# VHH binders against q9y6x5: the designs that were tried, part 266

Target 1, 379 residues: q9y6x5
Amino acid sequence: LPPKLLLVSFDGFRADYLKNYEFPHLQNFIKEGVLVEHVKNVFITKTFPNHYSIVTGLYEESHGIVANSMYDAVTKKHFSDSNDKDPFWWNEAVPIWVTNQLQENRSSAAAMWPGTDVPIHDTISSYFMNYNSSVSFEERLNNITMWLNNSNPPVTFATLYWEEPDASGHKYGPEDKENMSRVLKKIDDLIGDLVQRLKMLGLWENLNVIITSDHGMTQCSQDRLINLDSCIDHSYYTLIDLSPVAAILPKINRTEVYNKLKNCSPHMNVYLKEDIPNRFYYQHNDRIQPIILVADEGWTIVLNESSQKLGDHGYDNSLPSMHPFLAAHGPAFHKGYKHSTINIVDIYPMMCHILGLKPHPNNGTFGHTKCLLVDQWCI
Short names: E, the ipSAE of ESMFold2; O, the ipSAE of OpenDDE; V2, 0.75 times the mean of E and O plus 0.25 times the DockQ between their complexes.

## First folded at step 11 (VHH)

Design ye7 (framework vhh_8dlx_2; at its last look DockQ between E and O 0.57; V2 from the best seeds 0.00; counts 0 for: pae E 12.3 > 2, grease 24.4 > 24.2)
Fold by OpenDDE, look of step 11:
Structure ye7 (fold): chain B 379 residues (1-379), chain A 119 residues (1-119)
Amino acid sequence: as target 1 above (379 residues)
Amino acid sequence: EVQLVESGGGVVQPGRSLRLSCAASGFTVSSNWMGWVRQAPGKGLEWIGDIYSGGSTFYNPSLKSLVTISRDDSTNTLYLQMNSLRAEDTAIYYCARGKDYYSLGFDYWGKGTLVTVSS
């Protein structure tokens, strides 16, 4: 049988949730498959960038989705979660579902994974759902499993996206044990339903399934605010993206703006674009603004407004609180194997291998995932 | 002892709605895969829909617009709401605890409740 792969993302599922809460369904999934305990995601640690990194194997500077909110100075175009359908933003890379569909006798399916409802390189997923947060998980699951089971050409790659526990993490903060316990229980229940559905359809034994996330969540507080208005007049710049990594477009001399911001707070690093640390791989793209502000973990950049978020993400990708996990099950994967850490960009070459696809140039390292795969040697 | 008892069936006119109940004992409905199946006179078993332990519901595409499955954890009861009933919906309706989907297999069944749609 041709290899098949379902990639599932639960947005904002912090890796250490697995240690602090009970997940009977997910643990069973892991027991019969593999676990990567920590996945180092890409900087910035936000939703659109990291989801695109998963499916391209590229750093943000390379695939061009550098934030949830972007501005291109040349075209004067804006990107946001409510305005993400222009192929202009996505065409700097080739996501795996496009590569898959270009193969003979293969098709791709998607349930609201970022970028899947946009024609990228003049190719859109054969089956997809337009993004709508009101659509239930079960409806998404139903469509995905239907397509996996009944499509011709056969769906060999599918994606499934769900907004939790991210939304709740923002609302309650990750340290709210009562509320987050409830939320995470629901997530585990959904995983149970997913597995059951696959079993009932006879897909479980032959389908490779990856369950992962794009980022974690850190606790925020009203006591940890960085007010930019205290440092610079808002007329001197345009805010392209806000906390915890603010993208600044100066309206006056860049140096002057930088000088006004560089000492704004001891809990915020201010970088000129050319001075952004190399470890972030967040420099070589025109969509990255001239100045970026990076708040310390748990700090929120605000204007003369109070933040209502008790949790947030987007911080330094080296922070454990920003790291998601990866679990997988299927014929390609070992059973009962745990791995400590990989990079999020490593997922792409692994998926390509599983599907028998030639990967596009990417930043992933296949060697990092070899121990997860039954057909590979593990050193 | 595991037991399922359907109720709420009867004679109804076309276009009307009906809600069937399935009272379970000996196990927890919310912890199990539950399903509704019907059998019309002279026909085989037809799957209506399921509710998974996590709460997700799945329906026969041919019936999806007409049926809703729900459950009450406090009473350990499964429900089937049917709307806009037609003559062809006349059947014995069964609730069951799921076993395997391929054979419409269930490990426990109720005795069924008859629904007759007639003008």
Scores: ipSAE 0.526, ipTM 0.820, lowest interface PAE 1.0, mean pLDDT 95
Fold by ESMFold2, look of step 11:
Structure ye7 (fold): chain B 379 residues (1-379), chain A 119 residues (1-119)
Amino acid sequence: as target 1 above (379 residues)
Amino acid sequence: EVQLVESGGGVVQPGRSLRLSCAASGFTVSSNWMGWVRQAPGKGLEWIGDIYSGGSTFYNPSLKSLVTISRDDSTNTLYLQMNSLRAEDTAIYYCARGKDYYSLGFDYWGKGTLVTVSS
C-alpha cells in the first residue's frame, strides 16, 4: 500500500542526446510514462551540487554544496571528491531519504547517490553502498532491488547513481558521434536491464521510477583555453576550484586580484561575490569565494597549456548544453505524456508528493510538475 | 530452429571448480535473457541465475558466492562458472532462454549436462 519511488541518475546525460541518438529501451520507458524534454539545472552545473539540489529542492547557496571542491571561510574546512564524508558540508539541508526513513515503518536505500553514505543530521540511508566507482551497474541494481523487495521496515525511497555518460563525455567530448553512440547504446541496454529486472521481481507495476541526470556536456578544445598564469601570478591567490567556474581566494588585496583578472580574457566573466548575477542564485553562502571566474561555453580555464578535457560541464545554467532530461514511469505518472521543461529544484516537491512526505522549505514549485501526475488536474 | 546444447559436465572432486558451456543456435544469446537451472537427484528444479540482454547478472542468493554467469557474443555461448563445489552441487545443469520482455519464465531448455561432485 505505501507508495514507493526509485530515483535513478545517469550522470552527464545531456537532454538532446535523446533526439540525436537511438534509445529503444529508454523510449519504451518514456512511451509508457512521461518525459520532461529539458530540466533547467542549478548553477554551477556540477555533479555534487546538482545531485543535492534534486533531493533537497534547494539552490546551491541554500543547501551548501556549492561545488565539487569547496572551502568554508567560517570553519576553514576543505571539501573534495576524496574528502566529502564530513556531515558538516551536507547539514545545511535535509535530503529526501532522511525525511523518508524517519517516517513510521519506512526505510531508504541508496546505491551511491552523492551524500547517501554520509550521516546527514545524524541519519544515514537505512541501506547504502559506500561510494566506489569500480562497482558495476549490475551490483548496484542487484542491491537496490534486493532492498526494495526484502527489507523491514520496507524501503519506500531508493536511489541509484551511475557515472556514465559523464565520464565518457569528458573523455571523448559530446561531438564524438562514434564513441558516444557506443557509450549511449550501453546506457540504453542498462535501462533495459533495469526495467526487465523490476518486472521479474514484481516491482514494475507498483514502483514509481524516475530516470534523470544532473547536467549535460559541452565540447572543449585545445584552441579554447584561458591561461590564468598569463594574467596573474598564481602565488597571489588560492585556487579552490578551477574550471569552468574558478573559485578564487585572494592572498593579496581582493581588488588588486580582481583588477588583474577582469581583462584576462574576453571569454571569461570575472565576478566579485556581490556582483554575481541574481539569476544564478549563487551568492549567499560563505563557501562561495570572494571572486569567481565563469568561462564561456566550451572554454577551459587552465594554469598552463599542457592538456585539457574534450568535454566539460559546470557552465552557465541557461545553456541548453548543460540541461539534462527527466523520464518517469509508475502508478503516480501519466502514460505517453511529454512536458517541455521544469526546474531541477521542482523534482523534490514532486517526489515528496508521490511519497506523501511534507517537504522541507525549498525553491521548487509543485505546480510545474502537476501535469506529470495522475492525481492532479493539469487543465 | 532454436537449440541449446550444454557441455562441460563430468565428475569433479569437492572443493574444485568447473565451467559449463551452453552453445546456442537459431537465435542470438546477447539479445536475449538467458538463465541456468539445476536439478539434483530426486529434487525439484533450482534456479541458479540469469544474464540479461544488457549483460547484467542476477543469482539465487543461496548460490551467489559460488557461481558466475558470463557469455561470449562472438561464439554465441553462455557460461556457468562454479567454484568450491560440494556434494550438494551434484545435479543436471540446464541452460534456458527467457520468454518475451513482458512474459516471465523460460521458453527453451537444453538437454542438460550432468555434474557429479564425488570424492
Scores: ipSAE 0.000, ipTM 0.420, lowest interface PAE 12.3, mean pLDDT 91
ESMFold2 (binder alone), look of step 11: mean pLDDT 83; pTM 0.830

Design ye8 (framework vhh_8dlx_2; at its last look DockQ between E and O 0.01; V2 from the best seeds 0.00; counts 0 for: pae E 14.9 > 2, grease 24.6 > 24.2, placed apart)
Fold by OpenDDE, look of step 11:
Structure ye8 (fold): chain B 379 residues (1-379), chain A 119 residues (1-119)
Amino acid sequence: as target 1 above (379 residues)
Amino acid sequence: EVQLVESGGGVVQPGRSLRLSCAASGFTVSSNWMGWVRQAPGKGLEWIGDIYSGDSTFYNPSLKSLVTISRDDSTNTLYLQMNSLRAEDTAIYYCATGTDYYSWGFDYWGKGTLVTVSS
């Protein structure tokens, strides 16, 4: 039987939550599998870009999902969480579920993972749920496990997405111990439900499961605001994406806009597109706007309105607060092994290996995950 | 065709209030972001504020206490309420809108209405 893999994402699960809170179910999952304590995600550290990096192994400049909000100046198209179904945005890469499904006697399933309800390269997942935040985790889990168990051709790759603890992190801030404790307890319970469901269906021993996240969360404050209106006239630019990495489309001379913004705040770096630091791998795409603003950790870029968020993400991907974790269990993985750090793009070649898929060209390094796998030498 | 027509301008004494109107046609005011800008004699364009769906508003910090932007969906009209007018508020006031949510650099403009604040 071909290997099977379930990829699960809990949005906005910061890595150090594992150190600061109790996760009985997740810890048990880890004890029987592997843990990567920190996953360095891609810049910018936003939901859509990082989820697509996980399943493509590409930096954002390469797969073309460069933000949660995008604008193409040529076609005048917009991308947002409420408008994400145009294949135009996704077709610059081939996600793993497409690769998998194009193989003989294989199919893919998805429960609300970004991009899975869109035909990419004229291919859509054989089984998928349209995104609906109102749908419970239980219903998503039930559908995924049903498809894994009863489909023909068999589902060999599936993905499951859940919006917490991201939403709560935004609302309460990651430093709110009382509220976040409650939220994270619920997440652990959901993991318990997942494991129990898999055991009940007889899938637990044969299914490879990866539990990960796209980014962390940093504490924000009303006392740490960068008001762009204090630096530049609103009519001089179009704002394509806002905090903490603002994408600026000048309506006047780019140099003038840059000059008005470059000294706007000591807590914000301003880059012309060609001057974006190489370490971000965030330059070589037309969807990246001519100017980007990068706020320091915990600072919020605003117009003349206060932010309602007490937590946010999207900052420098070198910041620990932006890093998620990865845990895995199944026949492909060791038991009781912990690894310090990998890059988020490393997940793709690992998944391809597990599934026996030939990976598309990617930015991941298979060598970084070798120690997690039972069939590989750990050097 | 998108059209914006400002009205309500004129000569007003300092300290007085004035409400400007912008009659929109060719589109629904509630469906697009709209804004007010002004240009004083010899000065550059100055942003006043914007209104978005759900009546969310953004204002220039320097003018926030003095201006209110609102709209009437039934008449497809945008308003700018200005209070405690000063001599420095003398300008041509423009109503503007963009082609989409991100076009905060205005794409369509009215012809403007002149407001003169003088004793």
Scores: ipSAE 0.000, ipTM 0.260, lowest interface PAE 14.0, mean pLDDT 92
Fold by ESMFold2, look of step 11:
Structure ye8 (fold): chain B 379 residues (1-379), chain A 119 residues (1-119)
Amino acid sequence: as target 1 above (379 residues)
Amino acid sequence: EVQLVESGGGVVQPGRSLRLSCAASGFTVSSNWMGWVRQAPGKGLEWIGDIYSGDSTFYNPSLKSLVTISRDDSTNTLYLQMNSLRAEDTAIYYCATGTDYYSWGFDYWGKGTLVTVSS
């Protein structure tokens, strides 16, 4: 049997939730596997970009999903979380499920991971669910386990995506202990259900499982707003994305728009594209707009309205509040091993190694993850 | 020892076509993914495309209409066909492969071949 891997994402799971809340089921999973306490994700720290970085090993500028909202000036195409099915957006990279199912006698399955219901390079996951947030975790899990157990050619790579704790983190904020305790307890129960289901179906001993996330969450407040309309008339630019990283397409001279914005707030950095810090790896793609605005942690860029979010993400990827975790269990992984940090792009070459796939060109470093794996010498 | 040797570069007029070759040794091109990457003056690396097992090809969408990747298994050689060349296609063109998992991107690169598109 070829090695099998299930990749699971719980959206918006901040790394320090593990130490600030109780997770009996996840802690049992970690005890019998591995933990990476912090995963340094990619800028901007948004859902679509970071999920695609996990499965491609690429920075956002290289894989082309540079935000949850994008505009391409040449084709006049728009991308959003409600308008994400055009392969045009996804085709600047080759995600791992495409590589996997093109191998002899292999297939891939997907339960709603971003991009898995899109025919990327004319290839869609062999088994997949169309995205629908109303579908329960149980139904997603049942489909994935059925495909892992009963498909010909066998499913060797599967993905499973869940919207929490991101949705509740936005609604309540990460500092709302009462509401987040309830939400995170539910998440831990779902992890318990996942493990129990895999055990009941006889998959647990021979399936590699990664549980990770795309980003964390920071507390927002009505007292921390940056009113963009107070600095510039909205008729001078097209707003491609708003907060916490605004993407600004000037309608007038770019320098004029920059000058109107550069002193708008001490809680916001304004960058011409060529001046974006090199450490972001966020410059070399035409979908990155000529001017970006980067709010300080916990600050919200608004037009002429209050924000209804109490938590948000998308900020500087050096911020610990933006970092998720990674846990893994299975025959490829050590038991009871804890690792401090990896980069989110390192997950891809590790997954390729586990599956026996040759990785496409990517930004990940296999050496950063080799100590998690039983078949590697760790020094 | 893994080696990749590009050839076929040179000076070419705008609007012409050019075919680059990459002779591989120390591994088989049919058993590995192989790629073409270029670097224009003052720019970062730009992925052109690659070819994988079963002759599946993947292209950078911005270049898709201009390039074709192919291979000849009998000579262990990878090709890049470029059509309707423009001045902006002036670059060093690299053939690369990832034969294992131990480094950033491709593990093995050729030395590159310069293509200059000038009037």
Scores: ipSAE 0.000, ipTM 0.302, lowest interface PAE 14.9, mean pLDDT 89
ESMFold2 (binder alone), look of step 11: mean pLDDT 80; pTM 0.805

## First folded at step 13 (VHH)

Design ue1 (framework vhh_8dlx_2; at its last look DockQ between E and O 0.76; V2 from the best seeds 0.68)
Fold by OpenDDE, look of step 13:
Structure ue1 (fold): chain B 379 residues (1-379), chain A 121 residues (1-121)
Amino acid sequence: as target 1 above (379 residues)
Amino acid sequence: EVQLVESGGGVVQPGRSLRLSCAASGFTFSRYAMHWVRQAPGKGLEWIGNIYHTDSTYYNPSLKSLVTISRDDSTNTLYLQMNSLRAEDTAIYYCARHYWGEARTSPFDYWGKGTLVTVSS
């Protein structure tokens, strides 16, 4: 039988939560599997881009999901959470569930992973749930496990997505120990439910499971605000994305807009598109706007009339607060092994290897994950 | 203070049309994308559609044929035109202001109090 892989994402699970809070179920999971303590995600460190990077192995400039909010000036199309189902946005890459499904005697399943309810390259997951935040984890888990157990062709790759602890991180801030303890306890319980369900169905020993996240969370404050309206009139540009990486579409001369913004705050870097640092791999895509503003960690770019969150993400991907973790269990993985760091794009070639898929060209390095796998030589 | 006030709701017969309005104040309306959402009795929130500050519109595919969203920036008003109303369209209808960059959490930062639409014979 072909190998099976379940990819689970808990949105916004910062890596150091594992050190600062108790996770009895997750720790048990890790004990019987592997842990990567820090995963360096892609810039910008947002939900849609990073989830797509996980399943494509590509930087954002390459797979084309460059933000949670995007605008294409040529087609005048918008992308956002509420309108994410246009294949136009996703078709610049091929996600792993499509690759998997194109193989003989294989199918894919998805519970609300970004992009899975969209036909990409005219292919949609054989089994999927339309995104609905009101659907419980239990229902998502039930569907996924049912598909993994009873499908023909068999589901060999599945994704499961959950919105926490990201939502709570935004609401409470990651430094709120009282509230975040409660939230993270719930997450651990969900992991317990997942493991129990897999055991009950007899899937636990044969199913490879990856539990990861797309980004972390940093603490924000009313004392760390950058007000764009104090620097430039709103009539001079169209705002495509706001914080902590603002995407600016000038309505006047780009240079003039840049000059008005370049000294707006000592806690914000302003880049012309061509001057975006190479290390971000965030330049070579038409969906990246002519000017981007990057706030320092913990700073929030605001408008006069905008709301503020106590936690946020999207900052420099080199910041530890932005990094998620990766844990895995199953026949493909060692037991009781811990690794320090990988890049988030490295997950894709690893998953391809596990599933016996030929990977599309990607930015990942298979060598970075070899030590996690039982069939590989670890130097 | 940001305020959104929905109006135009009421009791209507099946097959009829209804236009809802949302009056915005306390912010520069023209620079924000706006959304319509609804909540039927005993059901979760359902996204209807939005209109961007670039005038682009997007709709829930299940409702697209029955709804039209428009805006008047000169009067700071958002509109929802609904046609061929059915009993299942009974709900509280809300307008909401878009929040940039948010995904899978809260795409809106401000909501109105809603207006009730009841479709019954």
Scores: ipSAE 0.547, ipTM 0.822, lowest interface PAE 1.0, mean pLDDT 95
Fold by ESMFold2, look of step 13:
Structure ue1 (fold): chain B 379 residues (1-379), chain A 121 residues (1-121)
Amino acid sequence: as target 1 above (379 residues)
Amino acid sequence: EVQLVESGGGVVQPGRSLRLSCAASGFTFSRYAMHWVRQAPGKGLEWIGNIYHTDSTYYNPSLKSLVTISRDDSTNTLYLQMNSLRAEDTAIYYCARHYWGEARTSPFDYWGKGTLVTVSS
């Protein structure tokens, strides 16, 4: 019977939440499967870019979703959460659900993973939900399990996305133990519901399940603001994205804009595009603006206003606070195995291996995940 | 203090047109994308569309042929032109300021108080 995989993301689930909070259901899932304690994600450490990196195995410069807010000066097109449906933005890569459902006798299903309601290369997920934040986890799970059980051709790859703990992490900050304990308990209950549902439907023993996330969360404060209006007149540039990585499109000479910004704050690095550190793999795409500003961890770039955020992400991907985890269970995975770290781009070639798919060219390394897999055990 | 004030609402007969305005103050209007959202009685919020500070516009596909969004940066004013109004267009209409860089969270950081449009008779 063909192998099946369910990929689940809980947005903004910081890796060290596993050590600092109680997760009886997730810990049972891990005990019967595998854990990667830290996943090094891609810069910038934002939602749309990292979800697309998981399913393409590519750095942001290579897959073209380089931020949650983007602008193309030639076509005058904008990308944002409100305007994420234009295939123009997504077509620089082929996500795994497209490759999967183009195979004979296979289909894909999606409950709100970023991009799954978009016809990428004229191909939209075989079964999908249009994004709607008001749809409950239970309804998302009901649709996914229905499609896994009742589809012809069979659904062999499915995705499931949930907005927490990211939303609450922004609202409260990761250091708010009282509120984050309550939020994370709810998430653990949802993981319990997921596992229970899969067991009741007879899927648990033969379905591979990955539970992961796109990024972590760091604490912010009104004491850590960088006010751009103190350093540069707004008329000198067009703002494309603000914090913690600002994207600056100069209206005057780029060097003049750079010089006005370079000493704006000791808590912010200012890069000309060609000077962006090579380790970010964030240079070779027209959607990356001529100047970017990268705030230090916990600092917020503002436009002469207070910030409403108590937690944020998007910072340097070397920061442990930006790293999620990965847990997995199913016939392809060992039981009771723990691994310290992988790169987020490594998830794609691993998933292709599990599904028997030929991966597209990508930045992942299959060898980094071999020890998670029963057919590749390397103690 | 950021302020958004909608105006131009009222009672309108079906088939007519109406233009709403949103006066912005307390921030540099020309730097922000701006949105229109409505809420019909007893219903949830419905996004109408937006206009970016680059003048690019986007619309809810279900309303695309019925509405036009424009802006005047010299008067700090956002506009919503609505044509061929129907009873189901009865709603409170809000303007909202785009919240920078967020995904899958709140897309707006400031809202107006709204202006009521009633399409009847």
Scores: ipSAE 0.764, ipTM 0.902, lowest interface PAE 0.9, mean pLDDT 94
ESMFold2 (binder alone), look of step 13: mean pLDDT 83; pTM 0.833

